VHH binders against q86w26r167to484. Designs and how they scored, part 7

Target 1, 318 residues: q86w26r167to484
Amino acid sequence: SLVVLQGSAGTGKTTLARKMVLDWATGTLYPGRFDYVFYVSCKEVVLLLESKLEQLLFWCCGDNQAPVTEILRQPERLLFILDGFDELQRPFEEKLKKRGLSPKESLLHLLIRRHTLPTCSLLITTRPLALRNLEPLLKQARHVHILGFSEEERARYFSSYFTDEKQADRAFDIVQKNDILYKACQVPGICWVVCSWLQGQMERGKVVLETPRNSTDIFMAYVSTFLPPDDDGGCSELSRHRVLRSLCSLAAEGIQHQRFLFEEAELRKHNLDGPRLAAFLSSNDYQLGLAIKKFYSFRHISFQDFFHAMSYLVKEDQ

## First folded at step 24 (VHH)

Design fin6
Fold by ESMFold2, fold request of step 25:
Structure fin6 (fold): chain B 318 residues (1-318), chain A 121 residues (1-121)
Amino acid sequence: as target 1 above (318 residues)
Amino acid sequence: EVQLVESGGGLVQPGGSLRLSCAASGFPFDDYYMSWYRQAPGKGRELVAGIYPEGRTSYADSVKGRFTISRDNAKNTLYLQMNSLRPEDTAVYYCATDVVRHNDYEFMDSWGQGTLVTVSS
């Protein structure tokens, strides 16, 4: 009745969770077992207007008129997918953090501890680093790990990523000749970074002469390919370094405060132009009361972790 | 491919001790929750102990205080130290982890071959 799905960043936890919701909705997965399946992005829970179960249901359904009474009539026929427990955001205010959990964290904790809806089914996805925070909440849990790509799956991924078979063959040949790179592509998120880097190189007419030697080099190759200069009209090399330091600063501040969603104003504080940084940041609009607010996040937690780690290396130049 | 190989079982007297080992390969061992199960004759498999990647442990009530689960991430090895053994601890002991491939929803129990522990005089 409670499953903890775990894997390092980029192993496909969110992709699997979203696919489960889709296949349930189309009748392929768990036919007749659940009346409702709720996908909860733990990163987004901080955006709830109120920390109540009804508000969570409204949020998940995308409708303030969700039939809460009917939904809750048979809790044993409900599945909650709590995606990204390691991405629960804490309030910026240090005073609240020192005194206890936020009300929104408390709502998810009550679900996990089975105090709220004790008969419902739960699937919780997380990175292993958050298990020390999650384990004390669990009564009985099945622990499941997601495996990375097989050799055949890596080949299929490259073939599907590039629409041109010749491009796919060239990209895969480069990867196969580098054992470190080939092994790293066992992680689907890394495989995406590598394919994006190679596609970016091909679009720019560049020939790949040196291949990355480790995972840090992989992300640096991506950054070197896609990092734009500022719009200030200055030297492009210098302005690229400014943008890089700003991304590192944003990531470091986010990790320090357990923040994964950033308002547009926060990007401006770090001198970042969100639309120009689509290769590193994604955005979503959220209806918050009467207002629509835009929030940015790193395209994947791997990028936030990478830029955070880099912030220690570039700190001397700030 | 996930592989788990148990060793260290044998015949011991009541009150004795044994240390079980499980050599693991085919997955990133140091990131995985690992567990020991046992199966007595004619019974289903019972969870004995579990250990998180960071070293936090849990135990079945029947073995708490007598058994200690541990791991050596450098050697990809899981251990079960069994002290104060009783005849009811007689079982085949299995090292286990649960996995799923990203293109399947079916969770797979991965078990070793097991190692027999017999506690009798």
Scores: ipSAE 0.179, ipTM 0.625, lowest interface PAE 4.5, mean pLDDT 81
Fold by OpenDDE, look of step 24:
Structure fin6 (fold): chain B 318 residues (1-318), chain A 121 residues (1-121)
Amino acid sequence: as target 1 above (318 residues)
Amino acid sequence: EVQLVESGGGLVQPGGSLRLSCAASGFPFDDYYMSWYRQAPGKGRELVAGIYPEGRTSYADSVKGRFTISRDNAKNTLYLQMNSLRPEDTAVYYCATDVVRHNDYEFMDSWGQGTLVTVSS
C-alpha cells in the first residue's frame, strides 16, 4: 500500500509518523502485519554513507549487522515511513547547481515508484505545495490530510504546555479573545509558538498589550521575545539585530540550496552560536560511520520559512 | 463534520453516459485531494479516479479514457463523467476524502452514502 499524508507546516506530520512507529513497536498498531517499520527522515537521507537500499536499512536499524538479506526476503511485511519528502536535501556541495537527482534521492524515488521493493508498504509525508514533486512518482496512492487541533485539543494543549494552571488559563484566555491567535492555534506548530511566546512574556513580567494580527506577527513576537541579548551588556539591540540577520541569512541559504541540516561550521560562518539559539534551532548528533557529527536545523520548517521571508526585509534596511 | 453527498446514479444502457456529482462540506474542499470509489456486488471497494487540488487527475486502468473526474472548487463539488459505460461498471459509487486527526492516526475514510449506477441492457 502507498499512502501520502499531507498537511501544512506544523500540522503534526512528523509527530504522527513517529507515533506510528512507537505504536507499532509496542504492538498497538498493525499487529502481525509488519515485521519491520523503517522510519526515514528525508532531510537526513543526505547523511547516508552509501546510496544503497542495504545502507538505508542499516541506517534505520542503527545496526550495521542488521539481517538485511532476511529483511528483504519478505518485502510485503515491510513498512517505510518517508517523513518529510519535501525536505530532501541536496548534497552539501557549495556549487549545488547540479541539475538532477542525487543518488540518495534516486534511492527514495525508486522506492516511491515501486521499482524497488514493489510489494512493501509506503507512508510518505509532505506539504501540499510539494505534492507537485511527488505526484509524478506516484502510480496509485491513498491521500490523507492531517487536520488541525479541534477546540478541545487546543484547550488541552494549553493545559499540557503550561505547568502552572493559572498561567495556562491566562494564556488560553488571551488566545480565545483573539480570533487570529485562536485560529492560528489550530496548527499544532503554531500553537506551540504562541504558547512559548506567551510563556516568555509572562516570565518576563510583560503584559501582552499588542496582539498579533497575522501569522507573521506571531512569529515576530516569538522572535522578539527569544532573541538573545547582547553578551556585552551595551548595544543589546545591535546584537539582536545581528543575530536576526544571521538567522535570516542561514535560512535563506538553506532554502536556496534546499538544505535543512546545517553543520556547526556553517553556523559559525554566519556568526551564530547554536547552543544559544535553542529557541530557533535544534541540534542532533548523527553517526556517520565511525564519527559522530552534530547538525543543526530550525526547530520547525516554519521558522526557516519565516526567516527566509524576513531576509528580504532585512536586506532592504541595509 | 465532513459530509459528502453523491448523486447522479441510475440505470443506463451499455454505451451510455452518466454524470455523478458529490457535494462536499465540512472541510476545506479546495485544498483536498478527492476521489471516486466504486463497489460492485460481491466485490471490494476500488479506486476509480482521483483529483488533486490543482486539478491533476489519476484513473484506474479499467476506466481510463472513459471516465473523467473534475471538480468545482467554488461549488465544493466533485464530478465523475462516465462515458461508454459497461455492465462491469455497475456498482455503488462513492465520493471520498481521507482525513486524520492529530491524536488518532486512524485514517478515517470519509465516504458518502454512495450512488448506484446500473449498466444493463
Scores: ipSAE 0.318, ipTM 0.690, lowest interface PAE 1.3, mean pLDDT 88
Fold by ESMFold2, fold request of step 25:
Structure fin6 (fold): chain B 318 residues (1-318), chain A 121 residues (1-121)
Amino acid sequence: as target 1 above (318 residues)
Amino acid sequence: EVQLVESGGGLVQPGGSLRLSCAASGFPFDDYYMSWYRQAPGKGRELVAGIYPEGRTSYADSVKGRFTISRDNAKNTLYLQMNSLRPEDTAVYYCATDVVRHNDYEFMDSWGQGTLVTVSS
């Protein structure tokens, strides 16, 4: 069985995928159907030292002693969740000159084409933009779309996001008065951006007089609220613009090279202080052989896309 | 919530043509993969054709070159143009899309009521 779960950035594909693993592990989802459910982040697959099925299983289990032979005895009782097919990363610019797929992509492609473990179940999440690359690999697939928030779900989200009921009521009232903003909040990820922006404004004592009128305005409102200046920089607004240009440059370089994870050195190359930019970047530590390395990514892929799009505007203005 | 209404079926001679329509509502049609299925008497449902939001299409081998799937996103309408019809094309035809809520794992098979196509001399 193969299911392709699709939706635009922010529709909750990763949240649903992780919830499926949790609910399976607690026995509430598919009891007795699967012996193992493996969550594979396509963004993180580039970090595998060896691109072999055994190494993938060790990675997913978090155990280099996982009983691979026992796991593979009944492949029909396995579910692989391949999250974020649109976020597969090529690890090196020189490899872009190669004609073939990387070894990591080859492993996932063999799973998807049903050459490796052809009886296992697959769930693949992706943004629609990557379907062109995914479709040629598929034999028999069920296509499923994630629905956005209903009106009731948006109201509950605002009530839950703000601990203060008065803040929640004020924030929701602002959003309901702007039809474009209210409709945009059907997408959970955008709803989060809007709630974060409004909470940030309220914490800073700001009064919201004008509301965003399109998707770009929504992200700009968030950026304007949370973008810090450089450390002790002279002109605060000029240093903010330098940080913005640096984020745009990082995002553009990432998209150009199909990279979604960045080493700390890459942030330094762009004069970015990762810990100071937690509103836009997240980090994780990964065990790579004997070393532990820190990698950064944009908090949501929509931020990388937004800053990438902006990079053309800031270059043109230079 | 999701509503799909098929129309355009009927009785035709072998070699004839029909155009099926499916009116869709209750979801963002212009972002969704849509498909046509058919069910012949005594058989299970089978995929006939699919179409992506941007217009890419796919077809079952049995209908390639004879059937054309298309969509009008402004009207929320899915079409199936069926040419060179054969007796084995006789079936109830359904338009379909599958959805899931962000807080639930129950996939909802959303099918219309179907429209009957009979190909007989």
Scores: ipSAE 0.132, ipTM 0.604, lowest interface PAE 5.1, mean pLDDT 80
Fold by ESMFold2, fold request of step 25:
Structure fin6 (fold): chain B 318 residues (1-318), chain A 121 residues (1-121)
Amino acid sequence: as target 1 above (318 residues)
Amino acid sequence: EVQLVESGGGLVQPGGSLRLSCAASGFPFDDYYMSWYRQAPGKGRELVAGIYPEGRTSYADSVKGRFTISRDNAKNTLYLQMNSLRPEDTAVYYCATDVVRHNDYEFMDSWGQGTLVTVSS
């Protein structure tokens, strides 16, 4: 069977996918139904050196000794979770791509078209904007949408986010008095951004007098709270503006080239100091052949989209 | 909560036409893939047609060329135009969308109450 799980950025697709793997592993979900559940991050699959099924299985298991023949004995007892189809990236070594190869013939495309392991179960998560690229690969698919937070769930989220009940009550009161914010908090990822912003304001001793009026204002409020100056000294406002422009440039270049992972050298090219930008960027180390390389990404694709949109407003002189 | 209300069914002669409507509420309709299903007496439910938020469509082979699915995102309404109706099209027709709660991984079908289409001479 093939399920396409869709929802806008921040709706909890990745959280649900990871929860399913954990609960399957502990015997809570689908007991006796699957011998193996494989989680594949589409953002990270570009790091796979060869597009072979065996290599994908080794990568998912974290072990080059995975029992591939045993795993593939009963393909109908396998579940593959392809998380973030909209985050598939172009190969880093595009210059080395052989003539006559098409991105459509990648291992994931063969799996989705049911040409490889046609009896396995497949769950694909994606943002709706990528459906036009995914739909030509599908034979039959069940489409499922993730619902947003109920009113009770929003209240619980605020209570859980803040360690201090007074802070939680104050933050939730501010949100409830602004219909735009309250409706936006139906999206869990936006709820996180709003809670982070309010917590940052409270920790800095600020009183919130002006609340966001739209989704752009919400992200701007977060950016204004957490954007550090660069380390060159001088006017803090001017250096923060330079850092903002650099984040916008990184995001725009990423979207233009369909890239969501950035090497540390790429950040330096954009005059960005990754460790000082933890509020916007996260990092992981990856084994690539014999080398270990650090890659950065925006904490969530929503930040990359936001900074890309802002790049049209924050232009450098040409 | 998700609510779907179908209407427009009725009795029609072979070769005739009907237009079904589905009023939707309780979710962001304009972002959702929507479907029509049907269930003939004594048979299981069959997918008839689906439509993406942007308007792309798909159809079961048995209805291709005769049925047209459409949506009006401003009115939160899904439609099924059924032409050249045949006796085998007799069924209860359901408007549907599939949802899951982010902290509850039970997939849930959300269906309307259905509208009966009878094709008889």
Scores: ipSAE 0.166, ipTM 0.632, lowest interface PAE 4.6, mean pLDDT 80

Design fin6
Fold by OpenDDE, fold request of step 25:
Structure fin6 (fold): chain B 318 residues (1-318), chain A 121 residues (1-121)
Amino acid sequence: as target 1 above (318 residues)
Amino acid sequence: EVQLVESGGGLVQPGGSLRLSCAASGFPFDDYYMSWYRQAPGKGRELVAGIYPEGRTSYADSVKGRFTISRDNAKNTLYLQMNSLRPEDTAVYYCATDVVRHNDYEFMDSWGQGTLVTVSS
């Protein structure tokens, strides 16, 4: 079985994928159908030590001693969840070679094309724009669209996000009275951004005076709320602008080179302090052989897209 | 349990017509995007037509102008009217839902058994 789950950024594809793994592990989903469910974050594939299926399995298991031979005896009882096909990265060293797939990319392509483990089940998540790249690889796939939040789900999300009921009600009231915000909150990721923005405003005692008119405005409102103050405790507008420009530069460079994970050295190159940018960046530690290395990513790919877009505006002002 | 049962397939001469039906149960049919797929011998499964809950339709280029997808929400039934059939239309036709809600995993294994359409002189 091959299923492509598609949805725009923030529609909850990753959340659903992870939930599937959890529900399988607890015996709620697909009881007795799969012996193994492998969750593959496509953006992490570049971190594999080797471009081999065995290495991918070790990576997924978090154990280099995983019984790969036994696992591969019954491919039909394997489910691979390839999360974020559009986030598949090219190795930095190969970026200069515009021509061809990296071995690590090829590994996934062979899996998707059913050359590798043709009887296994695949669930691939991707954004619609990346379908153009995915479709040529697909022979027999079911395409599924993930739906956004219903009205009920939006309400529930607000209630769950805000621990204070009054705050939740207030925030939800603001959103319901604004068609743009309300519609935007159909997208779970955007709903989170909106809730976070509103919470930030409430905590700061600020009245929401300006209502976003589009998605860009929503992100801008969020960014404006959470950009860190200067080291000296003074929120100099200059410092905020500098950080913004740096984030834009990082995002743009990433998009240009199809990179979604960033080393600490890269952040330093852009004069960014990762820990202070928790509102925008997330970090994870990865076991690379005997070493542990920290990588940063935008909290959501939508942030990277936003900052990339903003990079054009910032350049125009220079 | 999501159930999709296709019917209406058969043998037809080139230029002929068939109407396929898909009886759906086990999910909110009226809220779901529905589609027809087909799989010809030796070929992969391909999308033929889709219909949104509100009635908007889409078609593969190969069937555009010849096939019409429709739905009866009251009967939880999806239809595919196939006109001007060609030998190239020979395939097993499948009904499918291509939309999933959050926390819904039923998109896995939700295919019907399909109905065979053979276009031959």
Scores: ipSAE 0.292, ipTM 0.651, lowest interface PAE 1.3, mean pLDDT 88
Fold by OpenDDE, fold request of step 25:
Structure fin6 (fold): chain B 318 residues (1-318), chain A 121 residues (1-121)
Amino acid sequence: as target 1 above (318 residues)
Amino acid sequence: EVQLVESGGGLVQPGGSLRLSCAASGFPFDDYYMSWYRQAPGKGRELVAGIYPEGRTSYADSVKGRFTISRDNAKNTLYLQMNSLRPEDTAVYYCATDVVRHNDYEFMDSWGQGTLVTVSS
């Protein structure tokens, strides 16, 4: 079976994909149907040492001694979850050399086209804008749309996010009284941003007087709340602006080159301190052969999109 | 609630044409991928055609060149123009949209009641 799960940024595709893996592992989902479920983060595929199926499986298993030969004997009992097709990265160096698909991209394309393991099951997540690139690879696929939070789910999310019940209630009350915020919270990613923003304001003893009018305002409010001062301890507005510009630059460069993972050295080039930017960036350690390497990414792709968009505004002010 | 209502089925001679319609309600039609399925007697349900929100289309090999899927977003209606019909095209035809919720893996395929197409001499 081939299923394409579609949704805009922040709709919870990745969360759902990971949940599926967990539920399978616990026996709740697809009992007896799959012997293996392979979660593939498409943005991480570029980190593979080799463009081979076996290497991909080793990567997914986190074990170079996984019984790949045995696994491949029963492809019909395999489920591949390809999360974030639109986030497939092209190595900068390879883009310059080859007009065609990178070998690593080709590996996934062969899976999607059913040339490799034609009897396995595939779930592919993607944003709608990337469908134009995915559709030509698909012969027959079920297309599924992920829905946002229901009213009940929104309420539950607020209750779960805030550890203090009074704070949860207060935050939710603010959101319910504002149609824009309430609607925005249908998107799980945005809901998180809103909750985080409100929590930050409450912790700082700030009264929310003015509410965001749109998604951009929501992100701006978040950024304004959590943007750190410069390393020199100067809480000056100038320092904050510098960091903002740097984040915008990083985001823009990433989008331009279709990069979503950033090395520490790259952050340094932009005068960014990764650990201090936890509100905006996440980090993960990856095993690359015998080495472990840390990579940074925006906490959510929506942040990268936001900062990319903001990069145009910051340039105009110069 | 998602509602899909198929219509336009009937008896047609081989080589004939039919146009199926699907009236959609209860969801933002213009933003959703839509598809036609069919189920022949004694066979499983199979995908016939799909159309993306922006108008891109896909077809099963068996109907390629003969069937055309289209949509009218203003009317929230999906169409299937079937030309050069063959006895093998005899089936109940269904329009579909699929959605999933965060806590429900049941890809609830919303199917209508279907419309019967019979191709016979």
Scores: ipSAE 0.330, ipTM 0.698, lowest interface PAE 1.2, mean pLDDT 89

